# Designs tried in a protein design chat: VH-VL binders against q8ixk2r445to577. Part 214

Target 1, 133 residues: q8ixk2r445to577
Amino acid sequence: FFGMLQNKGLTDYCFDYNPPDENQIVGHQVILYLCHGMGQNQFFEYTSQKEIRYNTHQPEGCIAVEAGMDTLIMHLCEETAPENQKFILQEDGSLFHEQSKKCVQAARKESSDSFVPLLRDCTNSDHQKWFFK

## First folded at step 10 (VH-VL)

Design F4 (framework fv_axatilimab)
Fold by ESMFold2-Fast, scan of step 10:
Structure F4 (fold): chain C 133 residues (1-133), chain A 120 residues (1-120), chain B 107 residues (1-107)
Amino acid sequence: as target 1 above (133 residues)
Amino acid sequence: EVTLKESGPALVKPTQTLTLTCTFSGFSLSRYGMGVGWIRQPPGKALEWLANIYWNDDKYYNPSLKNRLTISKDTSKNQVVLTMTNMDPVDTATYYCARLRYGDYYFDYWGQGTMVTVSS
Amino acid sequence: DIQMTQSPSSLSASVGDRVTITCRASQDISKYLAWYQQKPGKAPKLLIYDASELQSGVPSRFSGSGSGTDYTLTISSLQPEDFATYYCQQYYDWPYTFGGGTKVEIK
């Protein structure tokens, strides 16, 4: 699938990657931002290897989770997807991170206007349901 | 399993500083994303959120309390301390500490509460 | 700040009754809402989070629903242990705010 990865509960928000440093475009946190329909920072590819790829970067970026952390970060993609870069998009819309056995949830950064995807124990909450638009 | 308990003075005079300690078990503030918050409830009134502290020592305060609050933690002792300066009779309330997770700003386990009366 | 208004402020009910409590936010909170039960002299207990998710160990007679600004807590068949005050809380935006409470009393 290709497109904007939108949240069911936080209705108008999409996965977004907007690194502030042109010399270090990997290692930054993936955020959620108002879906704008213009692609660019919000355009992702879900691959047969269970990767969420950011195709505007060369070499391509892949969303990953660092060990022991709950945040999603951008790493460089590898020929064979490592376990920390594998997400299963389930039939019910949940986005399951295989290595941690947790689900991706939309949440606000405290005392901030920013929203972010975080790993949390899997629930049936709409904040854990995602779809490509 | 998960337990929290507040301790501190039951009576505080106006203008004094209140110090409350939350001691907990069944979880650790060394766990990524874990936090403890403080909530108060004046007699017969609604709940009011005061402050949160997290595993990484990030701290957040209710802006209505205008710099009267300080929250700190000792992860090795499983304790969180709240300090509130310039106490007033209107601050009379039951004070609770409770567990939350960063991103999930609801409180899943609460202490029993400690009643603080502010009077001369 | 986001204002949370609960209605009614109190109600009288009998065991076996269906009880409905409403919470209205001053703006859209996108289902970032929790419900708590508080018995006299006791601490609040979490019942529901994310508007409709039942906390582990909470009886299935409790349910939450709603979206946008309007949310509801329902007790399908009131039991003796359910007589308490119920509070909603929004966590969409800081500072976090609670409703005024709904006291469910014995009829």
Scores: ipSAE 0.826, ipTM 0.929, lowest interface PAE 0.7, mean pLDDT 92

Design F40 (framework fv_axatilimab)
Fold by ESMFold2-Fast, scan of step 10:
Structure F40 (fold): chain C 133 residues (1-133), chain A 120 residues (1-120), chain B 107 residues (1-107)
Amino acid sequence: as target 1 above (133 residues)
Amino acid sequence: EVTLKESGPALVKPTQTLTLTCTFSGFSLSTYGMGVGWIRQPPGKALEWLANIYWNDDKYYNPSLKNRLTISKDTSKNQVVLTMTNMDPVDTATYYCARLRYGDYYFDYWGQGTMVTVSS
Amino acid sequence: DIQMTQSPSSLSASVGDRVTITCRASQDISKYLAWYQQKPGKAPKLLIYDASELQSGVPSRFSGSGSGTDYTLTISSLQPEDFATYYCQQHYDWPYTFGGGTKVEIK
């Protein structure tokens, strides 16, 4: 399914991808931003391969986590999803990253008004609960 | 097991500089997202956050004290050092170091604390 | 800065009692709240984070709840070892701030 991926604990915030360079769509960190309902930078597709696809630009981007890191970064989608691009959206709203066995959590950047999704050990925190709107 | 321990002088004269060392084990500041912070508690008072340092050497200071505080680390020695200049009797407190993770900002393991008295 | 107000400043209760401690933030902190226990002469110990998540090794009689600006720590059946001062901390925004503490004395 598809739509805006919203956090249950940080209730007004959605996954957002807004790269500063329009000619380099991949390689930047995924952020959280106030949900605006307009799609665009907040429109994502959850696929049968367990990818979170960014459909605003071509070629399509897929959210990934690099080994040993906690941040979500936009990569190019591949014909067969690599392990670092697979997220299981569970019935309880947890977004489980298969390769790391960690969950996506809403977090604030220190000394900043910016929020980001980060990988953390899985808990039952509302900050780790996500849903498509 | 995670352990942290503070060390430094028990007595400091007004106007002098305080240097405290946190030595820890059971985790590394080479681990992505890992950090160590300093918190103090004057006798009978609440806790006050002072500074954080992270795996990537990013540093954050309480703005009320930022011109007096310096935090540094030696990842290979598992040590974090806090320096506070121009000590005053109101800075008398127990000083703690504690572990945190970037993005979490709560402190999951604490040192035993070291009492610092500022007196002439 | 976000101000954290705890109430009451102190209380006395008997073993087996249900004890509730309240923490109020000066603005919405979106459930980024932690609770610590500090026994006399010792360092604080993390009990709860993200308002309601129990730290590993902490007894299940401790629970946290709340949203927005208002949060509570509950001890469902007070034990002798629970004599301590309890502090809340907002971990929502820098600089991080603590409540004034609630001292729990067992009768």
Scores: ipSAE 0.804, ipTM 0.927, lowest interface PAE 0.8, mean pLDDT 92

Design F41 (framework fv_axatilimab)
Fold by ESMFold2-Fast, scan of step 10:
Structure F41 (fold): chain C 133 residues (1-133), chain A 120 residues (1-120), chain B 107 residues (1-107)
Amino acid sequence: as target 1 above (133 residues)
Amino acid sequence: EVTLKESGPALVKPTQTLTLTCTFSGFSLSTYGMGVGWIRQPPGKALEWLANIYWNDDKYYNPSLKNRLTISKDTSKNQVVLTMTNMDPVDTATYYCARLRYGDYYFDYWGQGTMVTVSS
Amino acid sequence: DIQMTQSPSSLSASVGDRVTITCRASQDISKYLAWYQQKPGKAPKLLIYDASELQSGVPSRFSGSGSGTDYTLTISSLQPEDFATYYCQQFYDWPYTFGGGTKVEIK
């Protein structure tokens, strides 16, 4: 699957990666931003290896979660996907991070206009349902 | 099992400072994303959010009361402290502490509440 | 601040009745809404979060629905233990705000 990864509950928002430093493409937090339909920083690939790949810049980035953390960060992709970079996009739209047994949820940063995807206990909430557009 | 309990004075005189302590068990503020908030309820009135504190020591205050509120934590003691300056009779309320997670700004477990009366 | 308006402010009902309580936000809150139950002299108890998700341990007769600015809490068959005041809360934007409450009284 390719495209903009949009949230069912927070309907105007998509996965977005816009690192503050173009010379350091990995290591920053993935955010949610108003869906613009232009691809670019909102264009992701869901691979057969269960990766959410960001191919807009080189080197290629893969979304990961560090042990004990709830935030999604960009790592370097590897030839064989490590467990912390594997997300199972389920039939109901849930995005399940198997290593942590948690699901990706749309949330607002407190006292901010910014939204972010966070790892949370899995629920049937529309804020945990995602689809490619 | 998650439990929270508020403690502090039952009676405060006008102009004094109120200090309330929330002691909790069954979770830790060292856990990523974990937080504790304070909510109050004047007799017969609606709930009003006051402040939140999180695992990383980030603090957020209701803007209408920010200049009067201070929230702090002692992670090793499982305690969160709220201080409110210049108390007025209108601040008479039951004060609750409750658990939340960063990103989920609703409160899943609440303390029993402590009634604070402001009078001379 | 986002204003939360609940209606009605109070209602009288009998055991077995279907009760509906409404909550309207002054702007779109994208389902970032929770419902609480509060019995006299007790702390609030979380019933529903994310507009429609039932908190663990809460009876299935409670349900939440809605989107945009308009949300409802429904009790499909009122039980004696359900006589309480119910509050909605938005958590879409800081500062977090509660509705004025709806008191469900015995008829």
Scores: ipSAE 0.825, ipTM 0.929, lowest interface PAE 0.8, mean pLDDT 92

Design F42 (framework fv_axatilimab)
Fold by ESMFold2-Fast, scan of step 10:
Structure F42 (fold): chain C 133 residues (1-133), chain A 120 residues (1-120), chain B 107 residues (1-107)
Amino acid sequence: as target 1 above (133 residues)
Amino acid sequence: EVTLKESGPALVKPTQTLTLTCTFSGFSLSTYGMGVGWIRQPPGKALEWLANIYWNDDKYYNPSLKNRLTISKDTSKNQVVLTMTNMDPVDTATYYCARLRYGDYYFDYWGQGTMVTVSS
Amino acid sequence: DIQMTQSPSSLSASVGDRVTITCRASQDISKYLAWYQQKPGKAPKLLIYDASELQSGVPSRFSGSGSGTDYTLTISSLQPEDFATYYCQQGYDWPYTFGGGTKVEIK
């Protein structure tokens, strides 16, 4: 699966990663932004190792969650995917984070200008349902 | 068990400053993602959100009451304080503090409320 | 600000009745909607969040539905303890705003 990763409940918003410097793609939070259909910073690949990859710049980035946190951060991809980088995309659209046993949910950022994906206990909320466009 | 309780004066004169304290137990504002907000309800009217404060000291205020509200926390005492300046009789209401989490918009536990009457 | 309109403002019902309360937002709020119950003289209690998710400990006779601008709270079989005023709240944008409330009076 590849493309723009869109939320079912927060209609028209997609995973978005725009690093401040193309030579430093790691360490920043993944956000949700209005889907623009241009790919680029909204183009992700879901791999057979259960990674969500950002391949726009080299080296390749993989979404991860740091221990004790609930926000999605960009890390460097590894030859063997570590547990903190594994997300199971389930048939109902849930995106289950293996290490934490929580689901990715579309949520409001602290400011009113954007939304963010973050970990929450798994529910049936449409804000926890994702699909590739 | 999570509990919150509001305290402050029951009567305030017009033009004075109101200070309300929320004391809570069963959670901490040193915990990642935790927050406390204030909501008021004039007699017989709807609820109105006033302000939120989070574990990282981020603060948000209702724009309609901007420059009258200040929210602060004392994490060691499990307290959140709301200050509202230039009180007017239309500010007469029951004031509630309630818990929420960063990224959530809903309040899962509420204090009992404290009635504040603004009169001369 | 996003305006939340509830209807009806009040209703009378008998124990065992099915009660439906409606909430309309002035713009699409993408299911960022919560419902609260407030009994006379008490603080509000969270019933439902994200339009349809039931809060832990809330009886299953309460349910929520809706999308876009229109949302409903349903009580499938009204009980005496359900006498209360119900409020909806949007969380799509700041400031958070509440509906005017619907008072449910048991006949």
Scores: ipSAE 0.677, ipTM 0.893, lowest interface PAE 1.3, mean pLDDT 90

Design F43 (framework fv_axatilimab)
Fold by ESMFold2-Fast, scan of step 10:
Structure F43 (fold): chain C 133 residues (1-133), chain A 120 residues (1-120), chain B 107 residues (1-107)
Amino acid sequence: as target 1 above (133 residues)
Amino acid sequence: EVTLKESGPALVKPTQTLTLTCTFSGFSLSTYGMGVGWIRQPPGKALEWLANIYWNDDKYYNPSLKNRLTISKDTSKNQVVLTMTNMDPVDTATYYCARLRYGDYYFDYWGQGTMVTVSS
Amino acid sequence: DIQMTQSPSSLSASVGDRVTITCRASQDISKYLAWYQQKPGKAPKLLIYDASELQSGVPSRFSGSGSGTDYTLTISSLQPEDFATYYCQQWYDWPYTFGGGTKVEIK
């Protein structure tokens, strides 16, 4: 499945990736931004390997969580997805990061207009429920 | 077991500076995402958020009081200190410290509170 | 700043009653809402976060609901230990703001 990955609780916001340098597409934090419905920086693919893939730039990026952190970072995709790049999109809309046993939640950076996805203990909160649009 | 406890003077004169210390146990500000905030409550009134400090030493202040507030931490002592300048009788309140996590700006464990009266 | 308005300011209830407390935000806060219970002379205690998620250890008779600007805390069968003042708090936008409180008094 593919498209814009939108939050159920923070209803106007979608996964977004806009690296500041086109020649360095990895290593930056994935953010949430107002859904514009045009794909581009908000276009993601959910793969059979449980990856959330960013195909808008080359080389292709895959969302990962680094050890000891709760932020989602863009990494290079690998032929076989490593465990830190695997997210289980469940029927209720939760994005479960199996390696950490945590779920992806929509949150705001403090004193900022920016929103970001963060790993949190799994709850039934709408802020932890996602769907492709 | 998470516990927090506030300490400081019970009486402050107008124009003086208030210094409050929060001492906690059961968690560390060296843990990624962890934070401590300060909230106050004047007698019979609603709660008012004052300031937050986090594991990475990031600090945030209520804009209405920002020029009067300073928050700091000593991670090794499990302490957070709030300083408020130019105290006024309107600042009479119970002051609480409480735990939060960056991204989740609600408070899951609170200290018992310390009453501060500002009068001449 | 986002203003939080609670209603009623106080209510009288009996043990076993269903109690409903409402909280209205001055703008859409997208369910970034917490509820606290405060007993006289005590610190607030977290009851509910993310509008409807029950904090660990809080009795199931407490529930939260709502979306957009309007939120509700419900106590399905009031117990003697529930007589307290309840506060809502938005954490959608900085600075974080609390409602004026609702005092639940014994009838």
Scores: ipSAE 0.767, ipTM 0.918, lowest interface PAE 1.0, mean pLDDT 92

Design F44 (framework fv_axatilimab)
Fold by ESMFold2-Fast, scan of step 10:
Structure F44 (fold): chain C 133 residues (1-133), chain A 120 residues (1-120), chain B 107 residues (1-107)
Amino acid sequence: as target 1 above (133 residues)
Amino acid sequence: EVTLKESGPALVKPTQTLTLTCTFSGFSLSTYGMGVGWIRQPPGKALEWLANIYWNDDKYYNPSLKNRLTISKDTSKNQVVLTMTNMDPVDTATYYCARLRYGDYYFDYWGQGTMVTVSS
Amino acid sequence: DIQMTQSPSSLSASVGDRVTITCRASQDISKYLAWYQQKPGKAPKLLIYDASELQSGVPSRFSGSGSGTDYTLTISSLQPEDFATYYCQQYFDWPYTFGGGTKVEIK
């Protein structure tokens, strides 16, 4: 699948990656931002290896969760996807992170206008349901 | 079993500072994402959120009361302390501490509450 | 701040009745809503989060629904132990705000 990864509960928001420097594409947190329909920073690829790839810039980035953390960070893609970069997009829209056995949830940063995807215990909440548009 | 319990004075005089302690068990503020908040309820009125503190020592305050509130924690003692300055009779309320998780700003376990009366 | 308006302020119903209480936010809160039950002299207890997710250990007769600005808590078959005041809370935007409460009196 290719496209904008949109949340079912927080309906106007999509996965978004806006690296601060073209020379430093990896290492920063993935955010949620108003879906604009123009691709660019919101265009992701879901691969057969269960990666969520960011192909807008070189080198290609892959979304990962570091051990013991709940935030989604952009890492370099590997030829064989490491476990921390594998997400199962399930039929019900849940985005399941295999290594942690948790699901990706839309949440607001406290006291901020910013929204972020966070790793949380899996529920049936619409805030944990995603689809490619 | 998750438990929280508030402690502090039952009576405070106007202009004094209120200090409340929340002591908890069954979870730790060393756990990633974990937090404790304070909520109050004046007799017969709505609940009002006051402040949150998290595992990483990030602190957030209700902006209407921010100048009066200080929240702190002692992770090793499983305690969170709320301080509120310049108490007024309108601050008479039951004060609760409760558990939450960063990103999920609802409260899943609550202390029993402690009634604070502000009167001369 | 987001205002939460709860209705009705109070109601009385018979055991076995279906009871609904509503909560209206002053703006779209995208299902970031929780419901609490508070019995006299006790702390609130979480019933529902994310508008419709039932907290572990809460009886299945409780359910939540809604989207946008309008949300409802339903008790499908009222029991004597359901005597309580119910509160909604939005957590879409800081500061977090609660409704005024609905007192349910059992007959």
Scores: ipSAE 0.822, ipTM 0.929, lowest interface PAE 0.8, mean pLDDT 92

Design F45 (framework fv_axatilimab)
Fold by ESMFold2-Fast, scan of step 10:
Structure F45 (fold): chain C 133 residues (1-133), chain A 120 residues (1-120), chain B 107 residues (1-107)
Amino acid sequence: as target 1 above (133 residues)
Amino acid sequence: EVTLKESGPALVKPTQTLTLTCTFSGFSLSTYGMGVGWIRQPPGKALEWLANIYWNDDKYYNPSLKNRLTISKDTSKNQVVLTMTNMDPVDTATYYCARLRYGDYYFDYWGQGTMVTVSS
Amino acid sequence: DIQMTQSPSSLSASVGDRVTITCRASQDISKYLAWYQQKPGKAPKLLIYDASELQSGVPSRFSGSGSGTDYTLTISSLQPEDFATYYCQQYYEWPYTFGGGTKVEIK
């Protein structure tokens, strides 16, 4: 699948990656932003290796979660996907992070109008359900 | 088992500063994402959120009361302290501390509450 | 600030009754809503989060539903221990706000 990754509960928001410097594409947090339908920073690819790939800028990035953290960070893609970069997109729309055994949830950043995807214990919440648009 | 307990004075005079301490067990504010908040409830009225503090020492205050509130923590003692200045009779309420997680701003475990009466 | 309106303010019911409590937000809160139960002299207890997710240990007779601005808490078969005041809370927008409460009284 490919396209804009939209949340079922937070219906107007999509995965978004907007690094501050094009020369440093990796190492920054993935956010959620109002879906604009234009692709660009909201265009992602779900691969056969279970990666969520960002290829709008070079080098290509793959979403990962660092051990002990709950935020999604852009890392360099590898020829063989490491466990921290594997997300299982299930039939019910959940994005299951294999290494942590947790699910990706849409959450608000406190005191701002910003939202972010975070790892949480898996629930049946619509905030943990995602689809490509 | 998660427990929280509030402590502080039961009676405060107008213009004085209120200091409340939340002591908890069963979790730590050294744990990534963990937080403690304060909520109050005047007699017969609705709940009002006051402030949150998190594992990384980030602090957030209700804008309507921000200039009067200070929240702090002592992670090693499992304590969170709320200070509220210039108390007024309308601040009479039961004050609760409760646990939350950053990103999930609902409160899953609450202290028993401590009643604070503001009068002369 | 988002205003939360609960209806009714109070209701009388009998054991075994189906009870429905509603909560309306002044704007779309995208299911960032929790429900609490409070018994006299006690702290609130979390029942439901994310509009429809049941907190661990809460009986299955409690359920939540809704989207946009309108949300509902349902107790399918009221038990003696369910007589309490119920509050909704939104956490879509800071600062977080609570409804005025709905008191469920014995008939």
Scores: ipSAE 0.822, ipTM 0.929, lowest interface PAE 0.7, mean pLDDT 92

Design F46 (framework fv_axatilimab)
Fold by ESMFold2-Fast, scan of step 10:
Structure F46 (fold): chain C 133 residues (1-133), chain A 120 residues (1-120), chain B 107 residues (1-107)
Amino acid sequence: as target 1 above (133 residues)
Amino acid sequence: EVTLKESGPALVKPTQTLTLTCTFSGFSLSTYGMGVGWIRQPPGKALEWLANIYWNDDKYYNPSLKNRLTISKDTSKNQVVLTMTNMDPVDTATYYCARLRYGDYYFDYWGQGTMVTVSS
Amino acid sequence: DIQMTQSPSSLSASVGDRVTITCRASQDISKYLAWYQQKPGKAPKLLIYDASELQSGVPSRFSGSGSGTDYTLTISSLQPEDFATYYCQQYYNWPYTFGGGTKVEIK
């Protein structure tokens, strides 16, 4: 699958990656932003290796979660996907992170108009359900 | 088992500063994403959120009370302290501390509450 | 600030009754809503989060539903220990706000 990765509970928001530094494409947090339908910074590819790839810039990035953290960070993609970059998009729309055994959830940044995807214990909440559009 | 308990004065005079301490066990504010908030409830009235503090020392205050509130933590003692300046009789309420996680701004475990009466 | 309006303010019910409590937000809160139960002289207890997710240890007779601005807490068969005041809370936007409460009294 590829396209904009949209949340079922927070219905107008999509995965978004727009790093401020063009010389350092990786290392920044993935955010959620209003779905604009233009691809670009909201265009992601779900691969056969269970990666969520960002290929709008080069080199290609792969979403990862660092040990002990709950935030989704852009890393360099590898020839063979490491465990921290593997997400299982399940039939019910849950996005399960294999290494941590947690699910990706849409959440607001406190005292901000911004939303972010965070790792949380898996629930049946619509805030943890995602689909490609 | 998660427990929280509030402590502080039961009586405060108008214009004085209120200091409340929340002591907790069963979790740590050194844990990524963990937080403690304060909520109050005047007798017979609704709940009102006051302030939150998180593992990384980020602090958030209710804008209606921001200039009167200060929240701080001592992670090694499992304590969170709230101060509220210029107390008025309308601030008479039961004050609660409760646990939350950053991103999930609902409160899953609450202290028993401490009643604070403001009168002369 | 987002205003949360609960209805009714109070209701009388008998054991075994189905009880419905409503919470309305002044704007779309995208299911960022929790429900609490409070018994006289005690602290609130979390029942439901994300509009419909039941907190661990809460009996299955409690359920939440709703979307957009309108949300409902249902108790399918009221038990003696359920007589309490219930509060909704939105956490879509800061500052977090609570409803005025619904008191469920014995008939």
Scores: ipSAE 0.819, ipTM 0.925, lowest interface PAE 0.7, mean pLDDT 92

Design F47 (framework fv_axatilimab)
Fold by ESMFold2-Fast, scan of step 10:
Structure F47 (fold): chain C 133 residues (1-133), chain A 120 residues (1-120), chain B 107 residues (1-107)
Amino acid sequence: as target 1 above (133 residues)
Amino acid sequence: EVTLKESGPALVKPTQTLTLTCTFSGFSLSTYGMGVGWIRQPPGKALEWLANIYWNDDKYYNPSLKNRLTISKDTSKNQVVLTMTNMDPVDTATYYCARLRYGDYYFDYWGQGTMVTVSS
Amino acid sequence: DIQMTQSPSSLSASVGDRVTITCRASQDISKYLAWYQQKPGKAPKLLIYDASELQSGVPSRFSGSGSGTDYTLTISSLQPEDFATYYCQQYYDFPYTFGGGTKVEIK
């Protein structure tokens, strides 16, 4: 699967990665932004190793979660996907993070017009349902 | 289990400063994403959100009351303190503290509430 | 600020009745809505979050639905312990705002 990764409950928003510097793409938080349909910073690939890859810029990035944290951060991809970079996209649209046993949910940054994906206990909420466009 | 309890004065005179303390157990503000907020309810009226504080010491205030509110925490004592300046009779309400998690701005466990009456 | 309007302000019902109360937001809140129950003299209790998700320990007779600006809380078969005031809360936009409440009282 590849394309723009859109939320079912927060229907106008897609995964987005827009680092401050094109030459230093790792280490920043993945956000949600209005879907523009143009790919670019919203284009992601779901791989056979259960990675969510961002390959618009080099070096290629993979979405990861640090132990004990709830935010999604861009890391460098590895030859063999580490456990903190593995997400199961389930048939119901849930994105299950294997290492933490939590699901990715769309949420607002407090006192901001920005939205972000966060890890939360798995529910049937539409805010935890994702699909590629 | 998770419990929260508010404490502070029951009677405040107009123009005085109100200080309320929330003491909790069953969770810690050292836990990633955890927060405590304050909500008030005037007699017979709707709930009004006042302020939130989180594990990382980030603080957020209702814009309508921001210049009057200060929220702080003592993580080691499991306490959150709310201070409100220039009290007025219209601030008479039951004040609640409640738990929330960053990103989920609803309140899953509430204290019993403490009634604060503002009169001379 | 997002305004939350609940209707009705109060209703009278009997045990066993199906009760529905509504909450309307002044703009689309994308299902970032919670429902609380408050009994006289008590603190509010979370019933539902994300418009339709039941909080752990809440009886299945409570359900939430809705999207966009319009949301509903339904009690399928009212029990004696359900006579209370119910509040909706949006958390789509800052600051967080509550509805005016709906009092469910004995007929």
Scores: ipSAE 0.791, ipTM 0.922, lowest interface PAE 0.8, mean pLDDT 92

